VHH binders against q04fp6. Designs and how they scored, part 10

Target 1, 166 residues: q04fp6
Amino acid sequence: MKELRIGRVINTHGIAGELKIDFNTDFPEQRFAKNSELLIAGEKLVVQSSRPFKQFWLVKFSDHENINLVEKYKGEDIFINERKEPRLSEGEFLVSQIIGLKVIDEKGNSIGEIADSFHTGANDVWTIKKSNGKEILIPYIDQVVKKVDLQTSTVTIELLEGLDED

## First folded at step 3 (VHH)

Design q03 (framework vhh_8k46_1)
Fold by ESMFold2-Fast, scan of step 3:
Structure q03 (fold): chain B 166 residues (1-166), chain A 124 residues (1-124)
Amino acid sequence: as target 1 above (166 residues)
Amino acid sequence: AVQLQASGGGFVQPGGSLRLSCAASGFTFSSYAMGWFRQAPGKEREFVSAISGSGGSTYYADSVKGRFTISRDNSKNTVYLQMNSLRAEDTATYYCAATYRVYSGSLPSEYDYWGQGTQVTVSS
C-alpha cells in the first residue's frame, strides 16, 4: 500500500476544529468527503465534514471538534492510502439504513420519518417528512441528532429554534 | 446492500443520441465519484467518463470528448450519460460504477461498486 500526498495544512480555521488545506488533487470533493480516511503526522483521521473555501478546502475530522486538538497539524502534509476501501465511522450510517426510520423528539413525541439524506459542504443533511406532509431539513450534528437506533428503527432528535414548522 | 442499476440502452443509428441512467442505493451517493465504463464485444472494459461526488469535476476519455456529457442528481441518487453523435465504435455494454478512492475515472480496478450494465448498439 502506498501513501499519496493530496495537500498540506496551512492553518486552522475558526475554533471548531476546521483545518485550511492547500490541496494538490483533481478530486477534492471526493478525497475530503465525509468518512474519508486521511493521514496527517502519522495519525489516521476520518473526515466529519469538508467544504470549499476560496482557493482552499476546509476539513473537520471526527473527534477533533476544537482548535486545541488540531493546532498540532499546522504545516503537516496530508496523505491517503492508495486503493482504500470505504469505511463508516462509529455513529455513521448508509442512506439505505436511515431512510424510513421513525423520528421522535427527546420526550418521545412523533415528528415524522427520514425521507432522504444528502451532503452539503459542512455536513450531512437529513430530510424528515412530518405526519402533516411537510418536510424539514436537519443537519446531522450531535446537537440535533441525539440517537439512531437501527434495531427499533427510531431516530431521536432535538429540534433547535428555526428548524421546525408547525 | 449496495446496488447500481443502469438503464437507457438500445438500438440507434449512427449520429443518433441516447441517455443512460444509473440509479444507486445502499450508500451515501454524494460521497462517491461515479464513472461510466464500456465493454465492446471481444474487448476489455474501458473508461468512458467520471464525475466527482458534488458534480463539480468531470472527466472524459478522448474518444468521447465533445460528444458525451456526464451529470448527476444527488437528490435522486442518479448519474446520467448523455450520448450524442453516436458512432458504430460506441457499440458496447455500458456499466456505471462508484468509487470512494483517489484514482477514480480511469481504471476499473479503482472502482468499488459496479452495476449490471445496459447494452448500446449503434448500427445502420
Scores: ipSAE 0.000, ipTM 0.164, lowest interface PAE 15.1, mean pLDDT 78

Design q04 (framework vhh_8k46_1)
Fold by ESMFold2-Fast, scan of step 3:
Structure q04 (fold): chain B 166 residues (1-166), chain A 124 residues (1-124)
Amino acid sequence: as target 1 above (166 residues)
Amino acid sequence: AVQLQASGGGFVQPGGSLRLSCAASGFTFSSYAMGWFRQAPGKEREFVSAISGSGGSTYYADSVKGRFTISRDNSKNTVYLQMNSLRAEDTATYYCAAETYRVWSGSTRVYDYWGQGTQVTVSS
């Protein structure tokens, strides 16, 4: 397994478990994103939250919510497993998991298939290709996407008034 | 390293047209959604348009619908913004951005901006 060094813990920050990271990655926002698994001092840690801070990145790990639990990491290098699958929160999906899912309504009627996806400034948007070849765009919000079931490759949606009108 | 180079800006009169280009390198271009954002002096960056990795889906801010068209050429690693019927309010520095996350998490994703933007000035 290949481990990549992405930074070093230079200090703690405040008293709530944040660590100050001097990073050497081109994608700190992705590498330190929530649910990322990082290796410090041979321990696997899961990111709870992170944010930019001056020339550094502040990272807080799950179950490490005060300074006493994280002081031992001062001066340690941070690594990732480049080939490890990302850890996802409830409601988070890889784009590759979403493309190709069958879409049904709450009554079980087939609507189409997820054909594409993209991000906007406000919402994540999924494209559904209907059996007639037409496409509709749906926002990934609780009012529309009711259930994503990866085991059955099915998404259940409720079409709000106006979503299939253009 | 990942790099995005925006170009094509300039001075144009109201009602004119301009085409912006964004050349990308350092990542698998067709696997990522691309977007255009803009920032006027003293204001925060705002969303303009986005296109999915395959090019099958596009989205536009309400202020530009019907006037701007986003497109991409995956064989050239380039995304374009065709700007028609330009208005003084479109004056801004325009940035292209790529989605860095490969996860779906509702509405909390962030595009990254790389390098310099390209300045568009609409004035008589």
Scores: ipSAE 0.014, ipTM 0.282, lowest interface PAE 7.3, mean pLDDT 79

Design q05 (framework vhh_8k46_1)
Fold by ESMFold2-Fast, scan of step 3:
Structure q05 (fold): chain B 166 residues (1-166), chain A 125 residues (1-125)
Amino acid sequence: as target 1 above (166 residues)
Amino acid sequence: AVQLQASGGGFVQPGGSLRLSCAASGFTFSSYAMGWFRQAPGKEREFVSAISGSGGSTYYADSVKGRFTISRDNSKNTVYLQMNSLRAEDTATYYCAAVTYRVWKGLEPSDYDYWGQGTQVTVSS
């Protein structure tokens, strides 16, 4: 498996576990996207969050919640497995990740399951298959999709008037 | 390895029909959206049609709406493009492609991760 160097940890940032990265990739937002697996000092780390900062990129890893847990990474190079090249920003998903997720409303009522996804000129549209076999089309916007939880395989939505015809 | 094999192209007169096929291997076919693109000599590759992983949702370029139909058979790992009422301007090499991530920029060639070999379609009297 070939490892590709995408940056170097030049310092910590603040006290909450953020690392300041001097990146050497044209796609830092993709490379440091949430849930990306990165290799630092032989350890596999999962990105919890990242953001641009001056000429650098700030990255926080899951289970590394304070400065003391991340100081050991200062000066280390950051690699990715070239076979796993995520193109996702925070809040974006592979179609394969969302198909089959259980859909509930904010009251906890079951709506159905994600059956499909396609892109239009303005928004991604997700298809929900209801228990009766009918489908609802929802736009992937903050007003409708409130939470996507891959650990519990659940999507929480708020149905706007006119989206549910039953 | 991922492989997409397009076939079914040929010569047809205006008003005729052709059915293109794209056989896929090396990935979980039903988890990926499939698209058809075309490229005429001297032009850029343009979007033709797309179908979702389940086959429940389809999308068409305005130039082909009402004439082309995209479909898929997940049991055979194959996507199809039924082309009816063909016009001279449909003459192009047709490519099938798979998208392995959710597309936020739109259905452009650069958004697709895997590409098949082309199949030539010629519409001429």
Scores: ipSAE 0.000, ipTM 0.148, lowest interface PAE 12.0, mean pLDDT 78

Design q06 (framework vhh_8k46_1)
Fold by ESMFold2-Fast, scan of step 3:
Structure q06 (fold): chain B 166 residues (1-166), chain A 124 residues (1-124)
Amino acid sequence: as target 1 above (166 residues)
Amino acid sequence: AVQLQASGGGFVQPGGSLRLSCAASGFTFSSYAMGWFRQAPGKEREFVSAISGSGGSTYYADSVKGRFTISRDNSKNTVYLQMNSLRAEDTATYYCAAEYRVWSGSTYKVYDYWGQGTQVTVSS
């Protein structure tokens, strides 16, 4: 399979297994998101967490909890594999499966439908289109999105103060 | 089955223009961000441009910003790349990709569907 280079490990950061990445992708938030699979030195690594840091990106991989386990990656390029079809794990779903889902609040009141989604910084944002044609933006965080139920085609949200304002 | 068919490549002189098209099928097109990538022989595949599912957000590599314009027509399941002021360095095979997010609770993964590609050659 074809490998696409998305960055280079320029150093370790701290002692808890973070690597400092000089990235060459326009989507670092998406490429280094939790559960992303990356290739370094021919080894497949799964992202546990990541964050922006100055002009770089800091990435921590699952099962690489300290500096001694990640020093071997210094100076290595980071690649991803292209894929024709998604491989869904238990509990995963495509964003296309949530577009058009009915949105209700915790009391069962209808709010609207999921119309779109986009990414900003550390959070994804969902657009809800209400019956009156007005749209509201909600962040995809546990405080707001309470349940996604594909069987009933329903998303349950808790609107925080200010999110349902005109 | 997911299918992406890129077309519109060809031979053009420096300073010329070409419009690439990518016809998509097998998925809910408007729910996926679409992107263009390119690869010259012996080189890595590089990002060129991307557009959100709604078309409200666009992104460009610095090397093409101001010269290339990405757009989409969700009614036709097609994404376009208008390439102006072409340079010899733009010579490559151009690929369209459907970028989508897979949700897993409060996290997500990004996967790409890739098309076959279309060759662009900029030369006198």
Scores: ipSAE 0.011, ipTM 0.209, lowest interface PAE 8.8, mean pLDDT 78

Design q07 (framework vhh_8k46_1)
Fold by ESMFold2-Fast, scan of step 3:
Structure q07 (fold): chain B 166 residues (1-166), chain A 124 residues (1-124)
Amino acid sequence: as target 1 above (166 residues)
Amino acid sequence: AVQLQASGGGFVQPGGSLRLSCAASGFTFSDYAMGWFRQAPGKEREFVSAISGSGGSTYYADSVKGRFTISRDNSKNTVYLQMNSLRAEDTATYYCATKRGFYISLEPSRYDYWGQGTQVTVSS
């Protein structure tokens, strides 16, 4: 109850103790920062280093310097203590606040709703599910995301050329 | 007062590399997004790259994708631009800029504070 899931270990990476994380947090660099305490399989682990890698995050823990020490974590969920949740800065949102928001363009036309969010090595990405079943991936930048209004459960976006690919 | 100091420019041959740094002071660095912009002679300032306040999101102009890497060290209040495979077209004065909040912006007009530029010249 007191623990929030922030990702899952999907594999090891290389031989030096890095784990490949499929994360579900809007703040991976903060969550996986050096000296952060994470919970995996009931064990408290302290982050030594981390970095983005493709659609994943690579994390190395203190005292876990090779692949043999971290193989046991494959397939395990990663948690943090709920009371250690970082303060949200202006313009930051939790995934739980964003999923299900209605998406409109600047003219007020309905586009769809937020279905998911994930990180790539290049940018944070929000997935919009359109009424016709198609999905659009948009970068979480203010050139595209013009307004997030939690009171009306609405996100206003401007689609950049090439973002609405059929 | 908010201050930004860009450095690391210089002369380099085509295909070479340079690393630019922007040292920030006077604000809570992690609460601000950072951007790199450039201005070539006779042109307006154009977007190069940006990074969110947390460092979790980055964006690149199409002309520099795969060649440039933006990063930040919030413990040192510094943003970096690693420039590889430099071309003559990259010759410009490079500026760092910041905007409040974590949203990345591609528009120069959305940035609140600007540093002095550092000159990059790519020439044979």
Scores: ipSAE 0.000, ipTM 0.157, lowest interface PAE 11.2, mean pLDDT 80

Design q08 (framework vhh_8k46_1)
Fold by ESMFold2-Fast, scan of step 3:
Formats: C-alpha cells, sequence, structure tokens
Structure q08 (fold): chain B 166 residues (1-166), chain A 125 residues (1-125)
C-alpha cells in the first residue's frame, strides 16, 4: 500500500495522552476522525478522539491514555495508507463523482446539472443548476433521486410538487 | 489549501443577537453550497442552516427557523449567520462547512470539511 504523510507529531499536550499534530492535509477532521487508523513509527494506532487546536490538531489514540505512553511518538511523521478510491457504501458518492452529472426526469427531459451537495439533519441535499441560472435543491431520498448512473453521467429524478416552481 | 475560518461568537443573554462570519479560501466559493453546524457539549454535531452557491436557496433546521438568517457575499468569499432571539439551547460551538462526499441517511461528521476551532456561542443569563 502507498503511504501518505498527513502530519507530524510536534509535542504531547497535557497529561491524558493527547498528541499535538502539525498537519499537512486539507481534511484534518476526516483524517483524524474517531476510529481512523494512522501509522506512526511503524505502529497502527486507532484514533479515540481528536479536536482542532489553534493551527494544530490534537489526537488521542485508543489505549494511550497518559503522557508516558505517547512521549515516544514525539517527532514522528504520521501516515495513512492511501487507497486508490475511498470505500463507498451503496448510495454513497464522492462530490467529484456527482458534480456535473446531467439531471433528467423519468421521461428523459433535461432539468439541469448537479452543482453541489450539502447535509441537512436527516439526509444530503443536492443542488441542481438549471440553464437559466436558477438553482433547485433536492433531497437525496428515493422518492426524488431514482437513479444515479455514473457510466452515462446521468441522474434521473422525480420532482416533487413545488420543487421546480417558477 | 481549502480553508474555512469561523468567527463572531461570544457571550450573550437570552433574547440577544449575534452575527457569525465564515471566511473561505482555496476553492471557487460561488460554486459550492455553504452550511452552518453546531455542537453542544456531550452532543453530536447538528445541522443549523445552508445556502446554495448563488445564494438563491436557503435551508434551516426547524429549531432555528424564523430566528436565524443565512446569507453570503460571493465577492468577499464569506457566509454569514445572523442569530436573533437567542435561547440557552443555542449554546454551542458553531462551524461552517462545505462537502466533498455525499451519502443517503448518514449523519457522520467526518464527511464534512470543517477547518479551524469554530466559534463559541454561549447564551446565559
Amino acid sequence: as target 1 above (166 residues)
Amino acid sequence: AVQLQASGGGFVQPGGSLRLSCAASGFTFSSYAMGWFRQAPGKEREFVSAISGSGGSTYYADSVKGRFTISRDNSKNTVYLQMNSLRAEDTATYYCATRYRVYSGSLEPSEYDYWGQGTQVTVSS
């Protein structure tokens, strides 16, 4: 597996096993999320908790609950195993996979293209940009998004009453 | 690098108001929807509000509808959250976010792109 360097341990923090990380990733909250596996000094460590701290990230590993257990990691680089593609569950997509997909209704009529996505309380919401510049927000639920076909770069939707009103 | 910097939090009494700002850099801001999320002590991070890339569409959690207003200034790469009629239950650290991954029915915070420490809002008498 190819290893990607995501940061360096610059110091310990406090006495409860937190390490202070100078990170070089654009996604520290994802990389240091609970249950993430990181490689330090040839050891696989599982993140128990992490949080932002000034320009740094604080990380605590499972079974490393005090300063004496983590001092040995000072000055070590932190790596992850770079995978060719992220693990995706059925119905899960990368933003890069969906942005620019053509949106059609079940009759094949063009509606627009996927411009963005964001999460609400219960599900993801996708933004569709119409040719007139207007945006429609659709919930990513099976009543609305009927099919996502990455091979044809097409999303088929059924517009609920009120979603496409001028 | 993509960066989001939230600011504007503070201590206020119930019924007070605050305006939060989120300065974005490192990406084509007007092409991405922006959201506000919050996390109270001992609770999971929850959705507050979102705005489309153009600013033409907004979304609000039911708990904040009518009290909070989201807006953006694409010329300044900034999104705002105007919070009025604040309540003790609004006490939380507030984060601004964009997304790189989508899913159906999952609430995993690790899929959001949050940067920095967030901004603390405390509503107490």
Scores: ipSAE 0.012, ipTM 0.345, lowest interface PAE 8.6, mean pLDDT 78

Design t01 (framework vhh_etentamig_d1)
Fold by ESMFold2-Fast, scan of step 3:
Structure t01 (fold): chain B 166 residues (1-166), chain A 125 residues (1-125)
Amino acid sequence: as target 1 above (166 residues)
Amino acid sequence: EVQLLESGGGLVQPGGSLRLSCAASGFTFSSYAMSWVRQAPGKGPEWVSGISGSGGSTYYADSVKGRFTISRDNSKNTLYLQMNSLRAEDTAVYYCAREYRVWKGSTYKVYFDYRGQGTLVTVSS
């Protein structure tokens, strides 16, 4: 099987397009994070927002802001994408390609190397291992990750106020 | 070529234990998050557990939390699933799966590829 089931839509919730999901994971915030692409009834949907609700998870999809647009998904299983390797467009990269890349700031100063990547409810997070053996965590967002250059094996970041070591 | 070979399945009584292994080859194993997925007879595939590339983060389905432990040995390119306190409802073919995540800004897509042939786990008296 190419699709992985992560939950089932058991009902709608309210009138603003939220679906109530019975899920198969202890970390639903990672599976239902903003901008995740999920499959329901053969249709690809992008998560706009999600939140915990009792023993369930509430998920709203982009361009599905009304109950009438999401009623059709009641009783459907939720899957994530097939196992085929994707074709990459300019500016796209595989997360697996960043492990081991050198990290520099905008001034060219060496910060460390990418040691790991994991998912959270808000954003994916990259672990940077510094030359002194210490690790820092950065969110993968445009404000922090400025450039990923696979040809030079280099990632350029800007440490924002509150994430700075200075 | 990318290859994943599962092993360690078998027939076991309720309450028993099994350790599954997945031997990976053809890619930089430590750079990929890995998962275990199972499929019971007559049912669709169910995600069971996941682990980050370094092994620093692990994730479990509610149905197996506290009973199963995922781990990896990046020096041996091997993924493991330690299954304890097995129940009849754990009966399934277990698959090792490699994750692809494609990024562009805050948008991403997840794919599973190079899933192996699977290993059958039967929990029965």
Scores: ipSAE 0.129, ipTM 0.537, lowest interface PAE 4.3, mean pLDDT 80

Design t02 (framework vhh_etentamig_d1)
Fold by ESMFold2-Fast, scan of step 3:
Structure t02 (fold): chain B 166 residues (1-166), chain A 125 residues (1-125)
Amino acid sequence: as target 1 above (166 residues)
Amino acid sequence: EVQLLESGGGLVQPGGSLRLSCAASGFTFSSYAMSWVRQAPGKGPEWVSGISGSGGSTYYADSVKGRFTISRDNSKNTLYLQMNSLRAEDTAVYYCAKETYRVWSGSTRVYFDYRGQGTLVTVSS
């Protein structure tokens, strides 16, 4: 597959295995998210944690717990494998996979089905089409969306006061 | 492979209008929500607007509400951004982005996937 360069390791940071990254991606929070797989010096590394730091991004990889294990990456470019479709791991889904899922409440009552999904500056918003043809918009937050189960094609939600208004 | 090609940028005076286009290929266009993201020189990226896969829902950053309109033509695999009443602060490279969702321990992270070079919009007299 094609490799896309997303940054360069410019230094280590502290002694606990963090690397300081000069990134050239518009979405560092996305690219350096926990469990992301990156390529450095031909090695596949899995992100354990990351955070912004000044104009840089600090990244710690799984099984690289101290400075001695990561000094070898200093000066190396960071790549990801470019894919035809988005890279998905356990717990990830495509918008196409959630459209049409059956929506139920925590008591098992049918509410409707997912008709649309998109991102806002604050939260994802999902549109649920009720059996009466009306639509309700819900924010994708832990208080509302409790479970997404692609195997059973079901989403479990808890409606807050005001979210199920016509 | 996923390919996104932006066009329509240029130089306009304050108060002017531009229409941006994004030609998409390599994926089922109608199955993905799309966004416009911009980046001014020396600044981080700013999400501008989003549209659902069906086109039935649209969302805007507060800085552009009432001035910009996002739309899509799924039969042509094309995303649009109509920009009216342009201001100097709208000067940026505009990128077309495809959305993917990730669920991590009870939270959703939206990931943008783009392959375009962007299109430069300069607002000045």
Scores: ipSAE 0.000, ipTM 0.203, lowest interface PAE 11.2, mean pLDDT 77

Design t03 (framework vhh_etentamig_d1)
Fold by ESMFold2-Fast, scan of step 3:
Structure t03 (fold): chain B 166 residues (1-166), chain A 125 residues (1-125)
Amino acid sequence: as target 1 above (166 residues)
Amino acid sequence: EVQLLESGGGLVQPGGSLRLSCAASGFTFSSYAMSWVRQAPGKGPEWVSGISGSGGSTYYADSVKGRFTISRDNSKNTLYLQMNSLRAEDTAVYYCAKVTYRVWKGSTEVYFDYRGQGTLVTVSS
């Protein structure tokens, strides 16, 4: 089965049953909406309410109205049952599609090729293999990755200070 | 058809070691990140460790950092998990998972596809 990991419970919040979630989904408002069913620690829990809180999301579940009922979820990963293939819209891609793409800077200079990609924290980290065999690690963020063009098999980036060690 | 076959589980004493293997087929193994996910009795699935397609980047849950090592052999389509200093809390069925990333405007959503039977690890005296 396909299960989407949408976050992790990092702590309780207050005494009324709220859990503080470190989330890794593009759509926290949808995933944590009222009546959403989440899987935590072997239990299916239904969202009663949720709200943004700094870089986190606070979630309260139906029939879990106090801290004593939710302390057991601290440190647990949060999943939803998602049996759908990833849906691609215009401008979306799978990481398997970017491996081998040519990397250029905004001036058109060749930097290398995408050799690897992995999600960590809030951003993907991409590995660029240079012609000399050296590797550069870049975060997939607006400041670094300017354009991904699958038709021309090209990625345009701007290297920030410290990312190119050569 | 994606196929994942886990092996290497068993009964081990606290402080012991086990090496898990996952034989993958039905997809281009080197193009996908892979993860280990475990499920303890009466609990939901917990992400344990992840590795990029090339094997150049590895990531671990805080509960296993320093004790577990994930690796892969792309020539054999095989994923590994070396587990050291095992604790009773590590008792679970371990699944290997094909990881699919959906990327949009710098944001990423992660899908875990674990279809194998898993391999049971029991840490007990």
Scores: ipSAE 0.011, ipTM 0.326, lowest interface PAE 9.1, mean pLDDT 79

Design t04 (framework vhh_etentamig_d1)
Fold by ESMFold2-Fast, scan of step 3:
Structure t04 (fold): chain B 166 residues (1-166), chain A 123 residues (1-123)
Amino acid sequence: as target 1 above (166 residues)
Amino acid sequence: EVQLLESGGGLVQPGGSLRLSCAASGFTFSSYAMSWVRQAPGKGPEWVSGISGSGGSTYYADSVKGRFTISRDNSKNTLYLQMNSLRAEDTAVYYCAKLSYRVYKGSTPFDYRGQGTLVTVSS
């Protein structure tokens, strides 16, 4: 079973069993939703409640309603089972799946890595960070994005005239 | 519940300035890239600007480069768009947009888009 790290417990919060989490996910609302099953220190825990708090997320687990039951989780990483990822149609991806993918052209030349994604209403736009620190924007359309290969962590694109001009 | 509330629009003369704000709630603001999108009367939506979750990277449409500045204050869950040297062609309803949790090909409705704020540039 693949386990995806979504955060780290940095401290307890208050006395009622809340843990303060520094999270590493684009989807904290979904990952920490009520009844979600999380893995901490090899133990399966079910979320009772959660809420945003400053740059952190506060999470309370079922059957862990006081500080004495949760102090042992301080400093532990939090994982989920990747098999519980939302269902995706062909051509759909989670933002977390595409960020960091290596971008190459159809000749195999390295262009950079995907740094971010934005909605424009008509199509999504991806940002590519080049090795020289410069960034370019490409539209997620069939004319530009030719292949997304998650197994090799690679995206193949064809740059249209003008997309990389200053 | 994800909520976005835009404000700061109004009537300005060409060459004027406006600052738009977007108050975000119901999600971890600092974890998401944010965008400004506009829609002029009778036209489709046009992406204007984007900013990474940390605020370290900013991006602009060619039509606004050098005139508009996107910024965010993650401590206040607020996105900003400083608009300078406004032109009649900038007249539009401006929307704050959060990225969908999924990436789609083709036309996609905005996920968690706000109600918008009207900017009219006219003498």
Scores: ipSAE 0.025, ipTM 0.363, lowest interface PAE 5.8, mean pLDDT 79

Design t05 (framework vhh_etentamig_d1)
Fold by ESMFold2-Fast, scan of step 3:
Structure t05 (fold): chain B 166 residues (1-166), chain A 124 residues (1-124)
Amino acid sequence: as target 1 above (166 residues)
Amino acid sequence: EVQLLESGGGLVQPGGSLRLSCAASGFTFSSYAMSWVRQAPGKGPEWVSGISGSGGSTYYADSVKGRFTISRDNSKNTLYLQMNSLRAEDTAVYYCAKDIYRVWSGSRTPFDYRGQGTLVTVSS
């Protein structure tokens, strides 16, 4: 995907330019990290700071230092742009490219979303977060990860015996 | 045109420290993940460490974890690698790489995003 909706501005917060966001991403800390570029009403905004606040996320953008500069964003949806990436060889991926990808099985059934990636020696391990909040850990090996399609933001996997507890 | 200029390499004794720098230009530095990649004589390239565009996330190869620290100063368009407790096997040419955050087992780092490199020799 070229643009992905990650939340909506529901209100301003305080007077120093913070916006209160109702987010629809499982990874708000990653999506709203400092220096992230977000799209609101077609404008590109760079995150200066962000923090969790109750069930919401508070975000302050660079050069938006007071409430009067950000009131216009109230009620707007927030999107992220697909960044221009270098061409990598088949099977090479950046962590930033795989976090948030939708995971499906070989039959097209939804399994979850990639939440994390870490190295365990011989193999990288990818964490899949299901809609129910449970996590599955899968090894990044050809027997399990069958296809990574960055154009459709989808990873196709074949679950080996013992990897899925449901 | 993307330009990456590495510096800070040199000869150091085992157990010593060095700090490498990479000056970047030709792109919006803070919008891209950066990595350090090394190539020892007679070996293929090895990914060493990666850092997100914001600096909020870092990753390390097991061979350097606990000894090396990657950091960046986005106001200066500069990437750093602090290398402590250096070993003879750390001897390599070190390269700065654009938009490589982490390279998995079996993966290859794209050649075109490396600068000229800086030589680190660990020997007495």
Scores: ipSAE 0.000, ipTM 0.130, lowest interface PAE 12.5, mean pLDDT 75

